# VHH binders against Gliding motility regulatory protein (frzE), part 5

Target 1, 240 residues: Gliding motility regulatory protein (frzE), of Myxococcus xanthus (p18769r270to509)
Amino acid sequence: DISNEVREQLDRVESDLHMLRDDAFRFVRRNDDGINTLHGNLAKMADHVAEARLVPLSTVFDAFPRAVREMSRTQGKEVDLVIENADIGVDRSMLGDVRDALVHLLRNSVDHGVESPDTRQQLGKPLNGRIRIRVRVDGDMLHIEVEDDGRGIDPERLRQAAISKRLINAVQAAALSEREAIELIFRPGFSTRDQVSELSGRGVGMDVVKRKVETLGGSVGVSSRIGRGSTITLRLPQSL
Below, E stands for the ipSAE of ESMFold2; O stands for the ipSAE of OpenDDE; V2 stands for 0.75 times the mean of E and O plus 0.25 times the DockQ between their complexes.

## First folded at step 1 (VHH)

Design d01 (framework vhh_8fcz_2)
Fold by ESMFold2-Fast, scan of step 1:
Formats: structure tokens, sequence, C-alpha cells
Structure d01 (fold): chain B 240 residues (1-240), chain A 123 residues (1-123)
């Protein structure tokens, strides 16, 4: 009949319109995905070009005096920051990772390295702590040293801390040399701090510093004398 | 003998509140920074909050900032964690922990942690 034929025709038209709409949306999404991929590739190409340029480390370091002052105020400490050879350049693509590593080191020096003014006075030290960032180039490698004149790293305290954190047992701890004991600071899990800093945005552990530096093809070293301070050295390729 | 004893944990619904307490003994409490750390089921230890030896400085993990408050009472040798707006993700065993150094805000870790108190936020 005519009424049944009209209903069947309307049902077919509805189905066809639905299918056409779905096909149109799939086509638009496919084209949008293609455009997004193209923009992503162009952005990566621009980043790759930028990677070839060396930028002075002062672009990172210029914010540090204020940051150290704010960290020090929070801890009730007074700390002077000295930066040497900030004009030495590094690959632009590395700036973020270098900044993050250095912020971790500066926070560790302020929070754990430098003593309170009262303690420093009792020890016959200047009331203001000193942190020095020194940059040098040796061949194709960049060396960034972060030095403080604080309490230094006590190997025995680190052995005990590692045992209490269950990272190593007493037998393993006793077998470590003094240098190996100091290097415990780089062990994953040695710091349990999950602190988000406005400066670094992630983590506070020395294991994070080591991981970032190694990802860039570099290495990290430490030297310390109890009561006289610590130096952390970052060794990085100047360009990637 | 250094001893840290936590209490105040329990079962709460999401959006609820709990106050955790930590009683310290065996050391000069007012000389040490104190911390709260937690261990969720099947995960490692996560730092939650810290308070300086004097109580003049506090810091918090981003996940709990604005919801948790750390307080200390040096006369009573107590540390507290006031928890509000609890989420299912806050389910963990909570430990009170002492920094190693006297008159320091922190010394790159903790040398003592207590027995823990279980907090369960149900959904």
Amino acid sequence: as target 1 above (240 residues)
Amino acid sequence: QVQLVESGGGLVQPGGSLRLSCAASGFTFSSYAMNWVRQPPGKGLEWVSGISWSGGSTTYADSVEGRFTIIRDNDKKMVYLQMTSLKTEDTAVYYCARDYGEYEDSYWGFDYEGQGTQVTVSS
C-alpha cells in the first residue's frame, strides 16, 4: 500500500542521513588528525633547529638569586649565592633539564647543607652560608659545579639512613667505602620527599638529578668534607 | 629508645575528616623536624607533609595542599595531621617520621618512622 511504501521510504532516508553524517564526521576527524600531525611535525622541526643554538646559562641562572633568597627565608637561614662564568652557552634544548637539576641542588644545599645562623656562629663560621655555581668547559663537555660551605655529608649518617630506609642492610652498609657511602644520596628511594616546587615542578631527590643528567648523556659526581661543605658536579655535553 | 606512636586512623567516607596524632619519646622532640609519610596499598612510601623543629615552617605535597594541616606541640611532644576533604586516593598507612639532624629542617631523609596508623577512605 501507499502508506507502507511512504513509511519504508522515510526509514531509508533517515538511515541514509545517519550514515552520511557519520561518514562526514569521520572524514573531518581524519583531516583534523592529519593537520594536527603536520603541525606536530613542524613544531618538532622548529625545536630541532632551535637545538642547534647555544644559549648563555645566564638565561637560567638570572632567576636563582631570588629563588635562593626565598628558599633561605622559608628555612630561617641567610645564604649568599655566587655565580661564575654564567655567559657560557649550552644547547637550548637542554635548558629545562639543566634548570630542574640545578634547582634540586640549590634546594638541597639550602635545606640540608647550610646550617642555621646560630649553628654557624657556634662553629665559628660566617653567619651567612655561601653557595657557588661555577661553570667551565673542558673540550666538548660542560662542567657545572654547585658548592656550599655547609655541614658536609656524613658517611656514617648516610649508612644509618639507608639502613633505616631498608635500602641496604647493615652488612652491605659496613662494606661501603667513605666515597660509596656519600654516593648513597643518588640511590633511588633515598629521599621520600614528594615535594612540588614552583621552580622545578617535580621531585627533590638526588636520584632525580642523576637521572636527568644521565638522560642528557652526562654524569654526576660528589665531593664533601664534614663540617666544610659539599660540591656536586654535573658533567654534560655542551650540545646534543 | 626513640619511639613514635601514631593514632587516629580509621574508616571514613569520601569528603570526611580525620585527625592523626603522633606521640614522640626518647629524644629532644623540640630539636627535630617532623614529617608525615604514607604508604598506599601496593605502592612505595610517599612524603605527605613536614614541619620544622620550631613549628615556624610547614610544607605539603601538592596532592594534599589545602586539604591537610600539620601541627606540632613541643610541650606535649606531639605532631598532628588534620585531614579534610578526604579522597579514596588518600587510603594508606600513615607514618610519623623524624628527620636525622638536630635544629635542621631536613637532612635528606628520615632516621625513624613509627608503627603507622591505617586510613581507609571508602567509595
Scores: ipSAE 0.000, ipTM 0.125, lowest interface PAE 13.3, mean pLDDT 78

Design d02 (framework vhh_8fcz_2)
Fold by ESMFold2-Fast, scan of step 1:
Structure d02 (fold): chain B 240 residues (1-240), chain A 123 residues (1-123)
Amino acid sequence: as target 1 above (240 residues)
Amino acid sequence: QVQLVESGGGLVQPGGSLRLSCAASGFTFSDYYMNWVRQPPGKGLEWVSGISSSGSYTTYADSVEGRFTIIRDNDKKMVYLQMTSLKTEDTAVYYCAKDLYESGYSWDAFDIEGQGTQVTVSS
């Protein structure tokens, strides 16, 4: 039968095509696995080179307890500083910029974040303020968090301040989300006419912090709750 | 001897609600911020919510803000977590945690004393 023989031949051709397709998929998968392995080995090699350049952040942090004590005495405050994971390393070339950024953050926490002892007592807080520096690594990025248990940031107050300083108009201010309003602290000129020191005050020098971190290929984040304090996070490449 | 006893967990369907309770003893409850923290299967501890000593300030993790409400009753020495619009990602053991220091302290540092209460969100 010609009809039956033609069907048999078509079934064989279909089977052969399926087999060839499966073999091709298997070949591509094996080659992709090889490429992924190569990329993995290159990443490990890069990590070994980067590790050779790393210096512990304790090199920067060792001066901070004294600096915070001096800042606190000037403001009539008592502030406890806690530093976690100080032995995590960063590229040597970044140390000066990291130190400068963190000094600005510590000054802002002491001068403007942490309330006076009298105010803290009225709010049911410990008389001594708390500042915590915590370091963590996430992949190729280094995260340095500076947390205080102070007054926190009021988004509405920041909107009003930005309007009064003519950084934005009322329409622009009203359009900002709460997070965007808090991020106004990083705007150039936020406290320009209110402050004589670039190192002091909420919003004073925060544009400098952002600029320094961005120059290093990183970014700056802020999280705050009124009455509970603020956390500023520096995200930096651990190596260049 | 600080003691915290969590309860109210259970199995619930996605979109459902649960109310967790924490009974505190062994410290001056009205002097401390209280927190809820959770541990999802195979993961570390995640802070969920906090409430000031008086109850006038509350704070929430971004993942739960708008869905969870933290409440306290200082007379009964209780803290509660009202959970709504539950998601499978909310599956975890939930712990009640006292701040290390008196009220107003805002760090992630806290005391976990209880065994926790299991919340499973599954259909």
Scores: ipSAE 0.000, ipTM 0.114, lowest interface PAE 14.9, mean pLDDT 77

Design d03 (framework vhh_8fcz_2)
Fold by ESMFold2-Fast, scan of step 1:
Structure d03 (fold): chain B 240 residues (1-240), chain A 122 residues (1-122)
Amino acid sequence: as target 1 above (240 residues)
Amino acid sequence: QVQLVESGGGLVQPGGSLRLSCAASGFTFDDYAMNWVRQPPGKGLEWVSGISWNSGSITYADSVEGRFTIIRDNDKKMVYLQMTSLKTEDTAVYYCARGYEDYTYGLEYDSEGQGTQVTVSS
């Protein structure tokens, strides 16, 4: 009948439409899968290119034992340097700034942190000072810790220095926690040095180290206990 | 090892003059500021004068300003303190010191010598 013939035609049209729809969906899925694969491959290529720019920190650290020995000899001190995880990589473009910051920190530890052998003997410490450089990766950030077992930083001396230089008043200084007082070493315009030493240009304040690290997209931290030493932590992006 | 050897002290009458000398060894002398510090009988250490690595910056304690002159000779690794118009209050053991006032670490002085005694008395 006419009704059966029309139904057969409709069934054919529906089947043809279903096939066209399925073909269209397969085409879109293949293209979407291709785009997602390209995105994945580009991300992997970008990661591989970023990793290819990394060089081991040993490239910087290999010179440090000699440098610390010379600094120590100049000061009449005995200092042992221990370096951990020197094989961890950093972006090649950052090597110079990382080296400069670390040399500054090592010099500060030798020149100011570690006490003389006679003083260490009086305090019951090992005669040899200890400096430790530790490297670790936390996510996309690189942490470089420079630790000494020296005299530590006196927060009260830093409060008094900041008051004397009129950077803060006595009320503000008294309100700082011990940690906040120690962090005064990083403040712009805060110099812990006598004017007599300004023309030397050596070991300009820790604010310079902070500025260099911040330029690289990182941050600096400090932890110290009077008589037990100090740890300066550089936090840097592993790649730029 | 750092060694500082002071000399030139002695007995002088008020208004007299003395020149103290300090011979430095065991470190890169040109990299450091040098200071003179004194310890009067029964008192603590008192900073007297400082000179930067290149002699470009020189400072004096108020008590000695205009009477004392600090000089360094980097070629000879020597620091001198020329003292004039000496007063009885200048009586002290004088120490040559490597270092500077660092508010983080205080006054850090590497004094290897026994110092040199200056006595200003009639």
Scores: ipSAE 0.000, ipTM 0.168, lowest interface PAE 11.5, mean pLDDT 79

Design d04 (framework vhh_8fcz_2)
Fold by ESMFold2-Fast, scan of step 1:
Structure d04 (fold): chain B 240 residues (1-240), chain A 124 residues (1-124)
Amino acid sequence: as target 1 above (240 residues)
Amino acid sequence: QVQLVESGGGLVQPGGSLRLSCAASGFTFSSYEMNWVRQPPGKGLEWVSGISGSGDSTTYADSVEGRFTIIRDNDKKMVYLQMTSLKTEDTAVYYCAAPYSDWEYLGSDYEDYEGQGTQVTVSS
């Protein structure tokens, strides 16, 4: 009767609504799966495009022999520059920051690292200083090492200089390891008088180098031995 | 007034040993690297060895590595050079030297302050 017919209609409507909801859920899930697949394919394509943007570091390094010669003449020094693995590539978008960082490091080695010819003769070293730039790949990271055979960095001198410049107090200075004391060269305000570079376009000293490398997703390391020289290592993603 | 006073030199036979001492005064000793340099007869000054202000880092000229050891005692304001397996070519006046530079300029050219020296003669 009417009551049974109304119940049958309600049951049909409820069944139809349940089927429609299931179909909608299946449609959304299939579209989400398709979108996720497209996103994955686009990410892979972006990786291939990023690889196509790699340019050899020789693009940056080719100017360095002349630059080091000019810096050396200004300081009355003789410096030999050796560059290894210049054919390794880096993301084109990073070239300007890499160039700026390396010019700062080369200037630091010439101006502050390598001793005068008279001092090198007194120390029994070859009259010509040596700077080596070496590039290595470790997985997805580049290691660019700038090494000199100069005077090296005295961690105690750096501790006292930082205290004198009021960057840290004596208690803080004493708590630093030898390596951490050498890393004071990267502190803002530490070397503003000696390491200003027009080529950087901003900031001063070795803190600019650290900042530039960190903005690229990399890190900077330093090692030094008194009388043997210093090595600054830039660790950078090969591609962004 | 910065003053460095070397002692411990003398005449020794090849293969012998000597310990040189340097007493420092007039500066904050622990804040400066200390070096040994030498001047052989008729030649210029040659760097021999260096030690950081803390004593954590040492370095040596290739000609003396493995034979000489540089040590410092910051409480006594002394630096030492322990020399073993001495050779005739080690004959020289030995000076201790501290860089005397303006601390405001990182990496400025060193002005070495050296003492009166101590004569080492290696001869049969």
Scores: ipSAE 0.000, ipTM 0.097, lowest interface PAE 15.5, mean pLDDT 76

Design d05 (framework vhh_8fcz_2)
Fold by ESMFold2-Fast, scan of step 1:
Formats: sequence, C-alpha cells, structure tokens
Structure d05 (fold): chain B 240 residues (1-240), chain A 123 residues (1-123)
Amino acid sequence: as target 1 above (240 residues)
Amino acid sequence: QVQLVESGGGLVQPGGSLRLSCAASGFTFSNYDMNWVRQPPGKGLEWVSGISTSGGYTTYADSVEGRFTIIRDNDKKMVYLQMTSLKTEDTAVYYCARELYYDSTGYDYFEYEGQGTQVTVSS
C-alpha cells in the first residue's frame, strides 16, 4: 500500500527532525558547558569567603526521617529512608529553598511514587518502599538525588495526558522522545488533575520545584523506569 | 550494580581506523540511551556521540560527524564506536556513558565511571 509507504517516509522524516533537534541541543549545550565551566572556574577562584558560609545539609536532612514516617502513616504505607553524604555543605542562604524542594519531592515519592504494601506484594516487590537521598559534588555544582523504588513514570501516560489537556496534539506527542515526554511533568499546571485554581496548583507540582531550583541558579532533572522507580535530581551551585 | 567496560583502544596512525566496544551489565540496557564521551590529555570531558534505546536515532559532535559511527546491539548489551579518518586531535581516553537524566534546560547528564579505553593517534 502506497499510504503505508508514505507513513513510513513521514516517520523517517520525523525521526530525522528529532535527530537534528538533538544535535542542535547537544551542540548548544556543549558550547554553553564551555562558558559555564569557565564561569565555574572563576567562581572557585573567588569562593574563599563563600565557603565560610557553607552549612552541612544534615541541618536540613535531620528532620526528614520523622517527616517521612508521618507521611507514610497518613498513606498507610511502609517506607524506609536512606540518606547519603549529609555532611556536604551548601550556601546558608539556599537552605530554606532546598528544604522546601526536598520536602515536596519526599511527599511526591510517598504519595504517588511508592505503592501500597498490598500492591507491592502483588508486584513481587519488598513490602517496604525505599527512598534514598544522595548528595554528590561535581566541580562547583551540588547534585541532590531523591530516588524511590516505586511505580515509576510512564511516558505514554504523560503523552496521553498532554493530549487530553490540549497542551499538544497527537502528532506532536508521538514525536516526543521518552525524555521529552517525561519532561512534561515540569510544565506549569500539567501535574494538577484538578486545574481549577492556579493558586492551589502552584503549591503541589513539579513546576514549583523547578522554579525554586532555577531561581537558585540550578536545574532539575528526572530519570525513571516503569515499575522500578524514579530519581529526581536537583543541580545547584554550592555557593552563591 | 551498574558496570560499563570499554575496550578496543590502541595506537593508530593519522587516517587510521579503530572500533571501540562497551559491555554493559547490571541494568536493563534497552531502556537507556547510550553515549560516548572522551577526555583528551590535560583537558576536560567532551561529548562525542549518542544513540537512542532502539538504535533508530544517532547524534554526533561536529568534530567527529562523518568520521565516527555509533551502533548498539541490545541482545548482546553492547555499544560500539566505529572510528575512521582518525586525527591527532582524537587522542583521548574514551568512556561509554549511560544517559542518567535530563534537566529542564534540555541538558542530558551521563554516568561514566569505568577506566575507559585509551586511543592514541600518532605518527
């Protein structure tokens, strides 16, 4: 059939456009990385006073075991929290925003990520869910990862949700990579099923986390595997 | 545990060819985009090439476009980098990298922690 040949050719054209888009993004990112690296090196040369203002992340993390226990009890779930490298420091002025972002991510993992004990038993998983907070340093940037072993993010579900909300059409949704589809969680209002009030929605979505982190000069990343969990990464300057 | 093991490097003359291999274990290989990155002597890391989960999409740095080809074999859990028309500027330690995450600015982050494989292009 000729229509099948045309569809296959259009699919190849769409694939080529996706590849060219990725090439352009990678080229821009590599050029930007060079500039950012130079700026980072200059910042390190001036960081003696800034380092004196660093406080350990444990000042924020020490409250989390209790908070996660309370969140878990409310949802009828059992969750183990593991925290790694809490001794790494961050600029004192960022502590409140970092705390708020992490509390939001922990609540999201407990409420939406980790399945109920009955569901986990049915899926052959350990009954207790696991959340891990891991801190690492990469040059002058700090990476804080919040990982859960829950249900993960389904890119196809996100594509369908975006279509149903009229944010994109079916052709645009099909052209998104898995990465781009999962990035839809960061769009304003996307994560709110009941988008009745913008005021109410702004306190509970991943778009709020993104905005808080970006105002600090950082970025938010996501990685997910269906049925295996999700990792949200906060990338932040260690000093301002 | 995630493991990425690179091999296939060596000494080659300018204009020569090499094929690098990366063996992956400890994760579901077909669920991740894979990349090659390199570190020239005394310099920072440089992204070289990427390949999608299915192998249907490939991307290349401008410096290697038309000379390098990235390939994957999901059944064998392998990534390959076919290098042709090698230049002295290609001298570096090459690492294969699992795409770890991406951020709201569109930047992809990679995990690369193996010893890499040394490529030396010299007359």
Scores: ipSAE 0.000, ipTM 0.260, lowest interface PAE 10.4, mean pLDDT 78

Design d06 (framework vhh_8fcz_2; at its last look DockQ between E and O 0.02; V2 from the best seeds 0.00; counts 0 for: pae E 12.4 > 2, unsure alone 61.0 < 65, placed apart)
Fold by ESMFold2-Fast, scan of step 1:
Structure d06 (fold): chain B 240 residues (1-240), chain A 124 residues (1-124)
Amino acid sequence: as target 1 above (240 residues)
Amino acid sequence: QVQLVESGGGLVQPGGSLRLSCAASGFTFSTYWMNWVRQPPGKGLEWVSGISDSGSSTTYADSVEGRFTIIRDNDKKMVYLQMTSLKTEDTAVYYCATYTRVSYQGYTVDFDYEGQGTQVTVSS
């Protein structure tokens, strides 16, 4: 009698212990899941807040097709503009500086980079020039490339100009790689605008573009092949 | 007004010599670098040589180094280019020029105060 009651009581105690173990396990798992969910939600919230501070580059780029058409009309050229990844965002505070740099580069490509239709026909190129703006993100940095299929930059002409301007001597000029010779465009006072009446008399060159980009914590690069075109790359922090 | 008048060009056989002259007027010649540039048929302008305002420093394109000599006379406002061992590739219109202007991102390199030019033809 009593033996059976003691056994039943032990069975209840064992059942209660199993239930407490399972409840404790479920409680720990539920709390761990809750903590992990909160951590994930906080990370997502931080990302959403950061993203809300960025403005799509399309805000700047949407005006460029019309601007390039107007520039092309003035020069008697036909130029196609292709823009890739305009949806990528940038800090709103940088939009004005990015727009000004890109307008400068687009005008240079239309006015000087892309050859006349007659010259392009003689060279076996399509009559319409092409300018491409590509945007990509690499970590916390934004890369904006402006590429044209025009005449390219002649490194020998730039070496000659640097010697003529007394910036370097003939030995120093000969020691420069083709890339280093092209990078002379970024030296202070080396390149300037042609016509004061057309360009508000500022005399701004690529050294100003470089200084502005560096002030924003970025860098500028150039690549060119004579007869095949040039690419200017702006590397900027996506957020300031 | 600024004037640069080139002379001394002509027809010469390969291996021959010519002396080009540039008479400058209308600016303070002794304070300017002077350059010779050339334009071969169907090609753009090619820088040939430069000389400092005092004449103490000279520079040459690799294609003419050791064959050409640039000289100036500030009293007479003259620049000269002594050309020796002339090659068919030296055939061009030769211009006297002062400043070099590099426009924009390096697409255009212009020479300011270009003269009228003098034709050099190297052929048999």
Scores: ipSAE 0.024, ipTM 0.367, lowest interface PAE 5.7, mean pLDDT 81
Fold by OpenDDE, look of step 2:
Structure d06 (fold): chain B 240 residues (1-240), chain A 124 residues (1-124)
Amino acid sequence: as target 1 above (240 residues)
Amino acid sequence: QVQLVESGGGLVQPGGSLRLSCAASGFTFSTYWMNWVRQPPGKGLEWVSGISDSGSSTTYADSVEGRFTIIRDNDKKMVYLQMTSLKTEDTAVYYCATYTRVSYQGYTVDFDYEGQGTQVTVSS
C-alpha cells in the first residue's frame, strides 16, 4: 500500500530531522562552551600577562633609605624611612615615573617637611624625623602614600603665598576651603624655589608630580596638619 | 651673583692635615646651611660635611667622621674644613656648596651652587 510506504518514509524523515536538530544543538552548546572556555583562558592569560608585567616596588625602594639619609644629612637632619608593603607590584612601564615622583616627594619631605633637630626638640618631637611610605592595592588601583611627621602645611600661609605670587587674588584666596588652600601646592608656578631656601631656580614643583601621575591615569592627593606632618597619596593603575 | 671660592688644597702625605676655606658672596650667607662636597678622580660628587646656618649643628659623612671638622664664620662669610688624618681615598676636588641633594640616579650629589673647587691630593 503506497500510503504505508509514504508514511514510513515520512517517519524516517522526521526521525532524521530530529537527529539533525539534536546534533545541531549539541554543536552549538559545544561551541558555546568552547567559546566560554576560550574567553576564560584568555582572561587568565591576560591576568598572567598583567602579572608578568608587574615589578615589585622594592626595586625602586631599595635605593631610598640611602638617598633619604644623604639628603637629610646635608641639611643636618636625621630622618628615618619606613616602607610598608614594598613587595607590591607595579607595572614595569610606570616604574620610572613612579620612582621620579617618589623621589620628589621624599625630597620635599626632607627639605620642607621635617624640621631641624633643634626645632623638633623645641616642639617636643623626636629628634629624628620619620617618613613612611605605605603601599596598598585597592581594587585595580595602587595607592602609594608618602607621610612625614614634619611641620605640615599651613593653609593660610599658602593662601598668602598664592596671593603674593599673583596666582590668585585675596578674594579668591579667602574663598578657598582649607583643603583647597592646601591643594594650591599643585598649581603651576606655586612651588617655585622662591619659597625654598634653594638658590637654584629649577625647582620641580608638586605640579610636575601631579602632571606625571595624571599622565599615568592616576591622581594625587594631599592631607596635612600643622605641626603633625603631611601625607601625599598617589593613586595609580596597578596595570596599564 | 652667588659666588663660592674654595682654597687651601694641596699635596699632603697620608696622616697629614689640611684646612680648606670657602669664601661666600652674593647671598645671605648666615641663613644658609653650608656644605663641603668632594669629587674623587673618576667618581661622582660625594657629600662630605654640613653646617647649620648658625653653626650650631654639624654633620659628617661616615667616611670622614672624627677626622674632619667643619666651621663657619658668618661675619666673614667663610666656611672652613679642617681635615686631619688624611687618607689616600680623601684625594678629590673639594667644593663648597649652599645646598646639596642626592640624585636618585647613580647616587650622585647635585649642588645648586659650587665654586671652582680646590684640589686635595693625599699621596706618599
Scores: ipSAE 0.019, ipTM 0.308, lowest interface PAE 6.4, mean pLDDT 80
Fold by ESMFold2, look of step 2:
Structure d06 (fold): chain B 240 residues (1-240), chain A 124 residues (1-124)
Amino acid sequence: as target 1 above (240 residues)
Amino acid sequence: QVQLVESGGGLVQPGGSLRLSCAASGFTFSTYWMNWVRQPPGKGLEWVSGISDSGSSTTYADSVEGRFTIIRDNDKKMVYLQMTSLKTEDTAVYYCATYTRVSYQGYTVDFDYEGQGTQVTVSS
């Protein structure tokens, strides 16, 4: 019979199709497993490379006590610097930018934050001002706090300065909360004098510090209490 | 005593190049942001370029970006301005300058130290 021959050929074709299907599934599964393994290994390699690139912040911070002594001497002030947790590491490509930002903050604290010894005596403060740098890690983010015990930040002086620099008008200034007023220190053009703002260039204000930190993927915060001092916090990824 | 001494100026044709040098002494050079500032004939001071303490960040006025390069050597206490594609409007006395970084209380920026200047004249 002719019907039996056709049936037998269909059975053979069906068997061959099942084998091909099974082979195809095994091939796809093996390649999926291989891709997942490769992805996992690449992630581990990226982590290992990032850790190998980390350099302790002490390589930058170790020069700060001498720098603060020099700044203090030229200003006729006595300022103590305390550094905490400098053994924490950061990507070596970021060290220069971190140094530049922190030197800027230290100089501002010495020059304009910490009061003169005579003024501190009148205020009942220790003659020696204090600056503290604290480092901590939270997840993949590095927090660097620079705190001084100086005069602090007066939001009303900032409002008035912003008006005089034509960054905002009096109505806008009055509408700012105290925290919003303090954030004016990051506004482009705020930290330069009106007569020389274009002459001074854009590399010497708190807005530049903030932009630099943000270019590195981080953020900058400020908190202050009049008469008690200020804290600037840099938040940075530990590696790029 | 603080000194900043500029050199390397001169007469050059349009399209030419010059390299200015500034030798610093009497202060902790590596903790100061350094700048080049110029004074065109009959005009006020104009900022040209700046470089951070470590040299990791450089800034330029719009009028010179792409043509001028600022460089520093903290070991030799030197800052340089490599100028190329010079134009007639670049004619000025060029000064090396530094100043205290501005406080976040909003006080004005003054140059703490300036040099004596070096004349650059771009003319056919």
Scores: ipSAE 0.000, ipTM 0.230, lowest interface PAE 12.4, mean pLDDT 78
ESMFold2 (binder alone), look of step 2: mean pLDDT 77; pTM 0.784

Design d07 (framework vhh_8fcz_2)
Fold by ESMFold2-Fast, scan of step 1:
Structure d07 (fold): chain B 240 residues (1-240), chain A 123 residues (1-123)
Amino acid sequence: as target 1 above (240 residues)
Amino acid sequence: QVQLVESGGGLVQPGGSLRLSCAASGFTFSSYSMNWVRQPPGKGLEWVSGISYGGDTTTYADSVEGRFTIIRDNDKKMVYLQMTSLKTEDTAVYYCAKWDDYSEGLYYYMDVEGQGTQVTVSS
């Protein structure tokens, strides 16, 4: 029915005009409310800036001796953890990201860096592995170093792994310096498993650690010697 | 259960040739890169050669480049190392290995499962 069709179309037009009118009134009201909200948010932002306080890293580190002990037991390894300068403070807002990054680095050192006791004995190393977390301040920058005395990072193995994952080709791999080869650990997709498993979604790669630290205005460095261990350095700005 | 079974080693004179074989089982062979590593008498493990999971990319240690060829057959779940122009320095136990890709990107190390195959280059 054309009469019914025309009525329905007029009803739709009337409804649309009513909604446009309501949207216009809400826009004007929200603009006035928005100004008040903006003033409130600026005051709250100033309060948050005024409340910015450094929190001792010990609030993060206090859980690490137990965590490393538990990780070591599951791997059949003995690992000694030494923490230096835990009393140095960091911006409260960064605490969670710093904790997550350090837990990831500790797990990598325990699970993969430090050799088994039998292997360490064969290599003439102390049976107990050593992990050291050292905090240093240099100007406005905080340096957190995670060092292990484990197997170290082999640049040739990293080149081959990157080729096998098709992240780079053989020509590109051969052109990398030793330092550039070690920095492959930060490449997106490098920690991705060749074979999918039911546990694959639990992994956090070094590319994620680097991205988080860079988002905080910092940087990540790596230093390693095969057979002697690895040091990962997190450089983060401090709140002044 | 991951199993890697190496074979083909033996006594050979300098300048000779050998073909090593590795039979793989217990994992999805075609999804992993494969490597050959060796342990000379009184020394640690050294990486020799690698091949991508598809076989399209091969890499070699400088000491064996141009003399060794790594090949794989995904249908047979085999990886091979064709060795030519053998030198006394090539004397070692040779192992087939795959990368441990669970390392979350910080460490890559090889899982050496088998007993290996002894290669002795001597007159």
Scores: ipSAE 0.011, ipTM 0.244, lowest interface PAE 9.5, mean pLDDT 78

Design d08 (framework vhh_8fcz_2)
Fold by ESMFold2-Fast, scan of step 1:
Structure d08 (fold): chain B 240 residues (1-240), chain A 124 residues (1-124)
Amino acid sequence: as target 1 above (240 residues)
Amino acid sequence: QVQLVESGGGLVQPGGSLRLSCAASGFTFSDYGMNWVRQPPGKGLEWVSGIGSSGGYTTYADSVEGRFTIIRDNDKKMVYLQMTSLKTEDTAVYYCARSGYEEIWDSYSPLDYEGQGTQVTVSS
């Protein structure tokens, strides 16, 4: 069949081109061996200089297990905290801002994310809530994820809250996707009254967290499934 | 005055089906999530299922997932519970309940109001 023969010819050409490309790549690599060794040594020196400027995030995270335990006791909840890749470093100048943002996110997860033990039992969930802080590096950017297995964020309630606060009208609210509705938490003026009381130990809303992260050259993301939890991601330059 | 009136309960054999209905009045129905909860004989109250204010999301207790379906009709101000593959363990008084609308973070706010209930008995 002509169409089958054409397909076979194309497959052969692709295979031949792949082999030629691989041969050329190996030839270039072998001829560049001396240069590659030099580049490797320069990269090691640059890495040592960069590492001298960074402080491990464990410097911040070491206090969090106790903080989460105390927050949980105050709310009558049981929460397990897991921290992954705490040895990854960040610029010393950012450390305080990163700590403050993460403390706010942990407080939000304990106070609003994780359900009470009675509610979790009623919903058929494990009695202890779970919060995970996970650090990842992607190029020159640092990703810090704060994930809980709590109630999640209700996009329908966020739409109604935004309408009630006169931030958007009903037509605008109906036009938002689920993700866009969840991102309303970052809108200036969206925070509840209680969240802005520094005297009660609350102090800041998610709009403040977003502004702080943006000032550091980063961004904030959110993902959530109702009944299954929420993840807030801080994306930050590893060095300033 | 908030009113929730359940109907559709009755006696059914194991493996059978029933459809429960809840008629709501006295509030803006489309602003509130709705729930079904039940109380088996000699046991405490058990949450069964929930549906968001627009019907855009649903949740189920593990004991009923795959067998029960919650649906709402905001124009008629009704919420329904379609029950299939009924078991003797599903015998209970079933209540329709309105979710609170207090906190943007609290998708499982305490139930503001419960209806009067409808009895479901699964027995051969």
Scores: ipSAE 0.000, ipTM 0.137, lowest interface PAE 13.6, mean pLDDT 77

